VH-VL binders against q8ixk2r445to577. Designs and how they scored, part 243

Target 1, 133 residues: q8ixk2r445to577
Amino acid sequence: FFGMLQNKGLTDYCFDYNPPDENQIVGHQVILYLCHGMGQNQFFEYTSQKEIRYNTHQPEGCIAVEAGMDTLIMHLCEETAPENQKFILQEDGSLFHEQSKKCVQAARKESSDSFVPLLRDCTNSDHQKWFFK
Below, E stands for the ipSAE of ESMFold2; O stands for the ipSAE of OpenDDE; V2 stands for 0.75 times the mean of E and O plus 0.25 times the DockQ between their complexes.

## First folded at step 13 (VH-VL)

Design ge6 (framework fv_recaticimab; at its last look DockQ between E and O 0.77; V2 from the best seeds 0.00; counts 0 for: pae E 3.4 > 2)
Fold by ESMFold2, look of step 13:
Structure ge6 (fold): chain C 133 residues (1-133), chain A 119 residues (1-119), chain B 112 residues (1-112)
Amino acid sequence: as target 1 above (133 residues)
Amino acid sequence: QVQLVQSGAEVKKPGASVKVSCKASGYTFTDYYMHWVRQAPGQGLEWMGYIKPNSGFTKYHQNFQDRVTMTRDTSISTAYMELSRLRSDDTAVYYCARTKHYGSGFDYWGQGTTVTVSS
Amino acid sequence: DIVMSQSPSSLSASVGDRVTITCKSSQSLLYSSNNKNYLAWYQQKPGKSPKLLIYWASTRESGVPDRFSGSGSGTDFTLTISSLQPEDFATYYCQQYWSYPTFGQGTKLEIK
């Protein structure tokens, strides 16, 4: 799967990554932003290794959640996918983080009008449903 | 085993375009990035950009952004680089090169395609 | 772009000599999460395409003779040829792949 990773409940919002320096892509938070046709900051790939790859950088960026955290941050992809970088995109659209046993949910960033993907206990909410466009 | 075979030498006039092909064999074409690197006579190596063959996504170095187009045909495992509005300082050997899995350098290179821009 | 600076630009040496070539990057190439340096070394003979020698700063590519070794971390890296052979006449390049690739200027090694 390739393309924009869109939220069902928060309509027309997609995973977005816009690092401040293309030579320093690691360690910043993935956000949600209005989906647009460009695909540069919003072009992701879901791989057979259960990675969500940021497709506009080489070496590849892979989304991770560090232990004890609920935020999605950018790491570098590796030959063997680290456990904190493994997600299952299920048939019902839920995006399950394997290590934490939690689901990715569209959420409002604290004290702002911005939206971000965060780990939450899995529910059947449309805010936890994702699809590639 | 793994091979990258490029198209033959080209002689061009300023203002023309050139399209170089790179046919891959001996591996799964869509599993690796394909990069293009050029080398002017007596000079070092200059990265031009890459294509992800699976998606067709490209990224170009700023110096070539307005003149280069990289494409591929996955059905024949072939990548292409087209450079337009050629100038005499585009005279170089153009290489395709694949990254060793997960960014461990360029483990295989094409034989190079000499492009000469003169007169 | 990450700037890669090599030294020396050229050198002459005899068969059997130990040769070192250095490479410095404008920023660290070390990824703390895996403790790997995103740095490669290449050999290029006249009229030929480059050949990968070393990746991850110190890992020898398969089929590369044991006399080639890489070392260094962060911003400072070294390629060493422990006992120079006649076939080692070439130009050597370092290359970072922390981001989009950039190469050192090259080091031309002449065999006496």
Scores: ipSAE 0.423, ipTM 0.823, lowest interface PAE 3.4, mean pLDDT 90
Fold by OpenDDE, look of step 13:
Structure ge6 (fold): chain C 133 residues (1-133), chain A 119 residues (1-119), chain B 112 residues (1-112)
Amino acid sequence: as target 1 above (133 residues)
Amino acid sequence: QVQLVQSGAEVKKPGASVKVSCKASGYTFTDYYMHWVRQAPGQGLEWMGYIKPNSGFTKYHQNFQDRVTMTRDTSISTAYMELSRLRSDDTAVYYCARTKHYGSGFDYWGQGTTVTVSS
Amino acid sequence: DIVMSQSPSSLSASVGDRVTITCKSSQSLLYSSNNKNYLAWYQQKPGKSPKLLIYWASTRESGVPDRFSGSGSGTDFTLTISSLQPEDFATYYCQQYWSYPTFGQGTKLEIK
């Protein structure tokens, strides 16, 4: 699966990654932005290694969750996917992070009008449902 | 065995365009990024850009952004690099090069295509 | 762009010599998560395509003789030829692939 990763509950919002420095693509937070499909910012791939890969850049980035955090941060993909980069995109649309045992939820960023994907306890909320478009 | 075979030498006038081909064999073409690198006579290596063959996504170095077009034909495992509005300082050997998975270096190179731009 | 600076630009040596080429990057090429350096070394002979020698700063590509070794981390890297052979006279390039690829200016190794 690849393309825009769109949220069901937060209508018309997609995973978006736009690092401020192209020479430093790791370490920044993945956000949600209106789906537009332009450029490399909103194109992701769910791989057989259970990665969510930023698949328009080389070296390729993979979304990870760092210890103690609930945000999605871009790391580099590795030959063997590390545990903190493994996600399960389930049939019901939920995006499950294996290591934390939490689900990715579309949420409002604190003190901002912007939105971000955050790890939360798994529910049946549409804000935790995702699909590739 | 992995092979990258490029098209033959080109001689062009300033202002013209050149399109170099790179036919890949011995591996799954769509699984690996293809890069283009050029080398002017007696000079070093200069990265021009890359294409991801499965999606066709490209990234060009800013020095070539408005003049280079990289494409591919997956049906024949061939990558193309077209450079337009040629000038004398575009005279160089142009290489296609495959990256290892995850971008860890260029493990296979084409034999190079000499492009000469002269009035 | 990440700038790669090689030194020296050229050097002369004899068969059997130990040769060292240095490469410096304008920013760190070390990935903290896997402790790998995104740095490669290439050899190019006249009229030929570059050949990958070393990747991840210190891993030899398949078929590369043991006399070639890479070392360093962060921003400072070294290619070493322990005992120069006649076929080793060539131009060598470092390359970073932490971001969009950039090359050092090259080091031409000539016979003394």
Scores: ipSAE 0.844, ipTM 0.933, lowest interface PAE 0.6, mean pLDDT 95
ESMFold2 (binder alone), look of step 13: mean pLDDT 92; pTM 0.941

Design ge7 (framework fv_recaticimab; at its last look DockQ between E and O 0.84; V2 from the best seeds 0.78)
Fold by ESMFold2, look of step 13:
Structure ge7 (fold): chain C 133 residues (1-133), chain A 119 residues (1-119), chain B 112 residues (1-112)
Amino acid sequence: as target 1 above (133 residues)
Amino acid sequence: QVQLVQSGAEVKKPGASVKVSCKASGYTFTDYYMHWVRQAPGQGLEWMGYIKPNSGFTKYHQNFQDRVTMTRDTSISTAYMELSRLRSDDTAVYYCARVKHYGSGFDYWGQGTTVTVSS
Amino acid sequence: DIVMSQSPSSLSASVGDRVTITCKSSQSLLYSSNNKNYLAWYQQKPGKSPKLLIYWASTRESGVPDRFSGSGSGTDFTLTISSLQPEDFATYYCQQYWSYPTFGQGTKLEIK
């Protein structure tokens, strides 16, 4: 799958990655932003290795969750996907993080009008459902 | 056996355009990024940009952004680089080179295409 | 852009010599998550395309003789040829692939 990774419950919001420096794409948090399709910030690829790739940069970024964290952080892709970079996009649209056994949920940042994807206990909420557009 | 075969030498006048081809064989064309690198006579290597063959996504170095177009035809495993509004300082050997999405250096290069721009 | 600086720009050596070429980047190329340096070395002979020698700073490409070795981490890297052979007279380039590629200016290795 290629394209914009959109949330079902938080309509018209997509995974977005806007690193402050094109020479340093690692270590920043993935956010949710209004889907616009106007640049490289919202184009992702889901692969047979269960990666979510930020593939408008070379080397490509791969979304990861670091141990003990619930935020989605950009790492570099590797030849063989590390366990913390593996997500299962299920038929019902849930996005399961295999290592942590948690699901990706659209969430509001505390006391803010900003949104981010976070790991949460898996539920049937539409805020945990994702699809490529 | 991996092979990148480029089109032949070109002689152009200033203001013209040139389109260089790079035909890939011996591997799955869409599994690798294709980069373009040029080398002026007696000079070092200058990166121009890349194309991701499966999506067609391109990224160009800002020095070439206004003049370069990179394309591909996946049905014949061929990448193209077109440089417009040529100047004499565009005289160089132009190379294609491949790399995996995760990077590891350019393991295969085309033989190079000499482009000469003269009045 | 990430600037890559090589030293020396040229050098003369004899067959059998040990030679060392250095390369410095304007920012670290070490990715702590995988402990790899995103740095490659190439050899280019006159009239030929570059040939990959070393990647990940220290991993030898298949078919490259054991006399070639790479070392260093972060911002400072070296290519060493332990016993120079006649076919090793060439220009050598370092290249970072931490981001969009940039190359060192080259080091021309000439016969003394």
Scores: ipSAE 0.695, ipTM 0.891, lowest interface PAE 1.3, mean pLDDT 92
Fold by OpenDDE, look of step 13:
Structure ge7 (fold): chain C 133 residues (1-133), chain A 119 residues (1-119), chain B 112 residues (1-112)
Amino acid sequence: as target 1 above (133 residues)
Amino acid sequence: QVQLVQSGAEVKKPGASVKVSCKASGYTFTDYYMHWVRQAPGQGLEWMGYIKPNSGFTKYHQNFQDRVTMTRDTSISTAYMELSRLRSDDTAVYYCARVKHYGSGFDYWGQGTTVTVSS
Amino acid sequence: DIVMSQSPSSLSASVGDRVTITCKSSQSLLYSSNNKNYLAWYQQKPGKSPKLLIYWASTRESGVPDRFSGSGSGTDFTLTISSLQPEDFATYYCQQYWSYPTFGQGTKLEIK
């Protein structure tokens, strides 16, 4: 699966990654932005290794969750996917992070009008449902 | 055995365009990024850009952004690099190069295509 | 762009010599998560395509003789030829692949 990763509950919002420095693509937070499909910012791939790859840049980035955090941070993909980079895109649309045993939820960023994907306890909320478009 | 075979030498006038081909064999073409690197006479290596063959996504160095077009034909495992509005300083050997998985260097190179731009 | 600076630009040596080439990057090429350096070394002989020698800063590509070794981390890297052989006279390039590829300017190794 590849393309825009769109949220069901937060209508018309997609995973978006736009690092401030193209020569430093790791360490920044993945956000949600209106789906537009322009450029490389909103194109992701769910791989057989259970990675969510930022698959337009080389070396390719893979979304990870760092210890103790609930945000999605870009790391580099590796030959053997680290545990913190493994996600399960369920049939019901939920995006499950294996290591934390939490689900990715579209949420409002604190003190901001912007939105971000955050790890939360798994529910049946549409804000935790995702699909590739 | 992995091989990258490029098209033959080109001689062009300033303002013209050149299209170099790179035919890949011995591996799954769509699984690896294909990069293009050029080398002017007596000079170093200069990265031009890359194409992801499965999707066709490209990234060009800003120095070539408005003049270079990289494409591929997956049916024949061939990558193409077209450079337009040629000028004398585009005279160089142009290489296609496969990058290892996860970006760890260029493990296979084409033999190079000499492009000469002269009035 | 990440700038790669090689030194020296050229050097003369004799068969049997120990040769060292240095490469510096304008920013760190070390990935903290896997402790790998995204740096490669190439050899190029006249009229030929570059040949990959070292990747991940210190891993030899298949078929590369043991006399070639890479070391360093972060921003400072070294290619070493322990005992120069006649076939080793060539131009060598470092290259980073932490981001969009950039090369050092090259080091031409000539016979003394």
Scores: ipSAE 0.836, ipTM 0.931, lowest interface PAE 0.6, mean pLDDT 95
ESMFold2 (binder alone), look of step 13: mean pLDDT 93; pTM 0.950

Design ge8 (framework fv_recaticimab; at its last look DockQ between E and O 0.89; V2 from the best seeds 0.66)
Fold by OpenDDE, look of step 13:
Structure ge8 (fold): chain C 133 residues (1-133), chain A 119 residues (1-119), chain B 112 residues (1-112)
Amino acid sequence: as target 1 above (133 residues)
Amino acid sequence: QVQLVQSGAEVKKPGASVKVSCKASGYTFTDYYMHWVRQAPGQGLEWMGYIKPNSGFTKYHQNFQDRVTMTRDTSISTAYMELSRLRSDDTAVYYCARSKWYGSGFDYWGQGTTVTVSS
Amino acid sequence: DIVMSQSPSSLSASVGDRVTITCKSSQSLLYSSNNKNYLAWYQQKPGKSPKLLIYWASTRESGVPDRFSGSGSGTDFTLTISSLQPEDFATYYCQQYWSYPTFGQGTKLEIK
């Protein structure tokens, strides 16, 4: 699967990654932004290694969840995907993080008008449903 | 065995365009990045950009963003680099080079294509 | 761009000598998650394409003689030729691939 990763519940919002420094793409948080399909910030790939790959950079970035965190942070992809980078995009649209046993949910960022994907307990909420467009 | 074979030498006038080809063999073309690197006479190596053959996605160095176009034909495992509005300082040997999928050093290089730009 | 600076730009040595070339990057090339340095070394002989010698700062490419070694971490890297052979006279380049690739300016190793 490839393209914009859009949320079902939070209509018209997609995964978005825009690091402040193109020479330092790791360590920043993935956010949600209105789906626009322009540029390189909203194009992701779900791979056979269960990665969500940000494939506009070399080396490519892969979304990871760091220990004790509920945010999605960009790491570099590895030849063998580490456990904290493994997600399952299920048939029902849920995006399951294997290591934390939580689901990715579209949520409002604290004290902000912006939105971010966060790990939460898995529910049937459309805010936890995702699809590639 | 992995091989990258490039097209022959080119002589161009200023303002013209040049298109260099790089035919890959001995590996799965779409599983690796294809980079283009040039080297002016007596100078160092300058990265121009890359193409991901599986998707055709390209990234160009800003110095070439408005003049370079990288393409590929997966059916014949061939990458192309076109540089337009040529100037005398574009005179160089142009290389294609492969890097591993996740990004690493360039483990295989083409033999180079000499492009000479002169009035 | 990440700037790669090599030292020296040129040097003369004799067969059998120990040769050291240094490369500095404008920012760290060390990835904390895998503890790898995204740094490569190349050898280029006149009229030939560059040849990969070292990647991940210290791993020799297949077929590269043991006399070549890479070391360093973060921003400071070194290529060492323990005992220079006649075929080693060439130009050497470091390269980072932490971000979009950039090369050092090169080090020309000439026979004394």
Scores: ipSAE 0.494, ipTM 0.857, lowest interface PAE 1.3, mean pLDDT 94
Fold by ESMFold2, look of step 13:
Structure ge8 (fold): chain C 133 residues (1-133), chain A 119 residues (1-119), chain B 112 residues (1-112)
Amino acid sequence: as target 1 above (133 residues)
Amino acid sequence: QVQLVQSGAEVKKPGASVKVSCKASGYTFTDYYMHWVRQAPGQGLEWMGYIKPNSGFTKYHQNFQDRVTMTRDTSISTAYMELSRLRSDDTAVYYCARSKWYGSGFDYWGQGTTVTVSS
Amino acid sequence: DIVMSQSPSSLSASVGDRVTITCKSSQSLLYSSNNKNYLAWYQQKPGKSPKLLIYWASTRESGVPDRFSGSGSGTDFTLTISSLQPEDFATYYCQQYWSYPTFGQGTKLEIK
């Protein structure tokens, strides 16, 4: 799949990545932003290696969650996907992080009026359901 | 086995455009990014941009962004670079070269296409 | 742009000599998550396309003679040719692929 990765419960919000320096795309948090499809910030690819790639950049970025953390951070893709970069997009729309055994949920970023995807215990909440547009 | 074969030399006047082709063989064309790199006579290598063949997405170096267009035809495994509003300092050898999506050195290069811009 | 600076710009040496060429980047090319440096070295002979010698800073491309080696990490990198052969007189370029590629200005290796 390729396109905008939208949340079902937080309507009209999509994965968004806008690093301030195109020469340093790693290490920043993925956010949620109103879906617009303009520019390069909201296009992601879900691959057969179970990666979520930010592929409007070279080298391509791959979303990861570091051990013990709950935030989705941009890493560089590698020839073989590291375990912390593997997600399963289920038929019901849940986005399961294999290594942590948790699901991606739309959440309000603490101390701000913005939204981010975070790992949480898996539930049936529509805030844990995602689809490509 | 892997080959990148480019179109022949071009002579152009200032203000014209040139379109160089790069035909790939011996590998799956859509698995690799195609880059364009130029080299003026006696000078170093200058990266111009790339195309991702599967999606057609491009990124151009700022110095070329208003004059370059990179395209591809996946049915014939061919990438193209078009440079418009040519100037005399665009005289160079233009190369195509491939890389992996995760970042890599350029393991295969085309033979180069000489473009001469003169009045 | 990530600026790549090579030193020296030119170098005279004899067959059999040991030669080092250095390359410095304006920012680190080391990715801590995989511990790799996103740096390549190329050889270019007159009228020919560049040839990949070294990638990941120190890994020799297949078919490249053992006399070529790469070293360094972060911002400082070295290409070493341990015993020059006649076919090694060429121009050498470093190149980063941490982001959109940039090249060093080249080091011309000439017969002394």
Scores: ipSAE 0.687, ipTM 0.888, lowest interface PAE 1.3, mean pLDDT 92
ESMFold2 (binder alone), look of step 13: mean pLDDT 93; pTM 0.945

Design ge9 (framework fv_recaticimab; at its last look DockQ between E and O 0.76; V2 from the best seeds 0.77)
Fold by OpenDDE, look of step 13:
Structure ge9 (fold): chain C 133 residues (1-133), chain A 119 residues (1-119), chain B 112 residues (1-112)
Amino acid sequence: as target 1 above (133 residues)
Amino acid sequence: QVQLVQSGAEVKKPGASVKVSCKASGYTFTDYYMHWVRQAPGQGLEWMGWIKPNSGFTKYHQNFQDRVTMTRDTSISTAYMELSRLRSDDTAVYYCARSKHYGSGFDYWGQGTTVTVSS
Amino acid sequence: DIVMSQSPSSLSASVGDRVTITCKSSQSLLYSSNNKNYLAWYQQKPGKSPKLLIYWASTRESGVPDRFSGSGSGTDFTLTISSLQPEDFATYYCQQYWSYPTFGQGTKLEIK
């Protein structure tokens, strides 16, 4: 699966990654932004290795969750996907992070009008449902 | 055995376009990024861009963004690089090169295509 | 772009010599998560395509003689030829692939 990764509950919002420096694509947080389908910032791929890849750069980026964190951070993909980069996109649309055993939820960023995907306890909320478009 | 075979030498006038081909064999064409690198006479190597053959997604160096087009035909495992609005300083040997998985270097190169731009 | 600076631009040596070429990057090429350096070395002979020698800063490509070695981390890297052979006279390039690829300006190794 590839394309825009859109949230069901937070209507018209998609995964978005726009690093401030194209020569340093790792270490920044993935956010949610209105789905626009333009450019490279909203193009992602879910791979057979259970990675969510950012395919607009080589080496390719893969979303990871760092220890003790609930945010999605861009790392580099590796030949053997590390545990913190493994996600399960389930049939019901939930995006499950294997290592933390939490689900990716669309949430409001603290002290901001912006939105971000965060790890939360898994629920049946549509804000935890995702689909590629 | 992996091979990249490029099209023959080209001689062009300023303002013209050139399209170089790179036929891949000996591996799954769609699994590897194809890069284009040029080298002016007596100069170093300059990366121009890459194409992801499975999707056709491309990324160009900003110096070529408005003049270069990279395409591929997966049915014949061939990559193409077209450079338009040619000028004299585009005279160079143009290489296609496969990058290893995860971009860890260019392990196979075409033999190069000499493009000469002169009035 | 990440700037790659090689030193020296050219050098003369004799068969049997130990040769060292340095490459500096304008930013770190070390990925903290896997401790790998996204740096490669190439050899190019006149009229020929570049040949990959080293990747991940220190891993030899298949078929590359043991006399070639790569070292370094972060922003400073070195290619070493332990005992120069006649076929080693060529131009060498470093390359970063941490971001969009860029090459050093090259080091021409000539026979003394």
Scores: ipSAE 0.820, ipTM 0.927, lowest interface PAE 0.7, mean pLDDT 95
Fold by ESMFold2, look of step 13:
Structure ge9 (fold): chain C 133 residues (1-133), chain A 119 residues (1-119), chain B 112 residues (1-112)
Amino acid sequence: as target 1 above (133 residues)
Amino acid sequence: QVQLVQSGAEVKKPGASVKVSCKASGYTFTDYYMHWVRQAPGQGLEWMGWIKPNSGFTKYHQNFQDRVTMTRDTSISTAYMELSRLRSDDTAVYYCARSKHYGSGFDYWGQGTTVTVSS
Amino acid sequence: DIVMSQSPSSLSASVGDRVTITCKSSQSLLYSSNNKNYLAWYQQKPGKSPKLLIYWASTRESGVPDRFSGSGSGTDFTLTISSLQPEDFATYYCQQYWSYPTFGQGTKLEIK
């Protein structure tokens, strides 16, 4: 799959990544932003290696969650996907992070009107359902 | 037996366009990025942009952004680079070359296509 | 652009000489998570396409003779040819692939 990765519950919000330096794309948090298809910040690919790849850069970025954390941050993709970069997009739309055994949920940043994807205990919430547009 | 075979030499006048093809064989075309690199006579290598063949997504160097279009036809494993509004300083050999998604050196290059732009 | 500064621009040497070419990047090419430097070296002979010699700064491409070696990390990199052969007279380029590729200006290696 490739395209915009959209949340079912938080209507019309998509994964978005806009690093401040084109020559240093790693280490920043993935956010949720209104789906627009303009620019290249919302184009992602889900692969057979269970990666979520950011395709506006070569080398490609791969979304990761570091041990003990709940935020999705950008790493570089590698020949073989590291365990912290593996997500399962299930038939019901759940996006499961294998290493942590948690699901990606659309969430509001504390003290903010902005939104981010975070790991949470898996539920049947539409805020944990994702699809490519 | 990976091969990248490019279209033949072209002679163009200023203001025209050129479209160079690069046909891939011996590997799965959609598994690799295709880059375009040019080299003016006696000069170094200049990266122009890449295309990701499975999606068609592109990235162009800012120096070419307004004049270059990169496309592909996955049914015939072929990438294309079109450069418009040609100037005499676009005279160069144009190469295609592949890389892996996680970053790599360019392990295979096309043979090059000479484009000559003159009045 | 990540600027790649290659030195020297040209070099005359004899068969059997040890040759060193340097390359400096305007920013680090080292990714600490995998401990790899995103740097390649190419050889180009007149009228031919570039040929990949070394990637990850120090890994030889398959079929490249072991007289070619790469070293360095971060911003400073070196290509060494330990005993120059007649077929090694060519132009050599370094290239970063940490971001969109940029190349050094080349080092033309000529027979003395």
Scores: ipSAE 0.711, ipTM 0.889, lowest interface PAE 1.2, mean pLDDT 92
ESMFold2 (binder alone), look of step 13: mean pLDDT 92; pTM 0.943

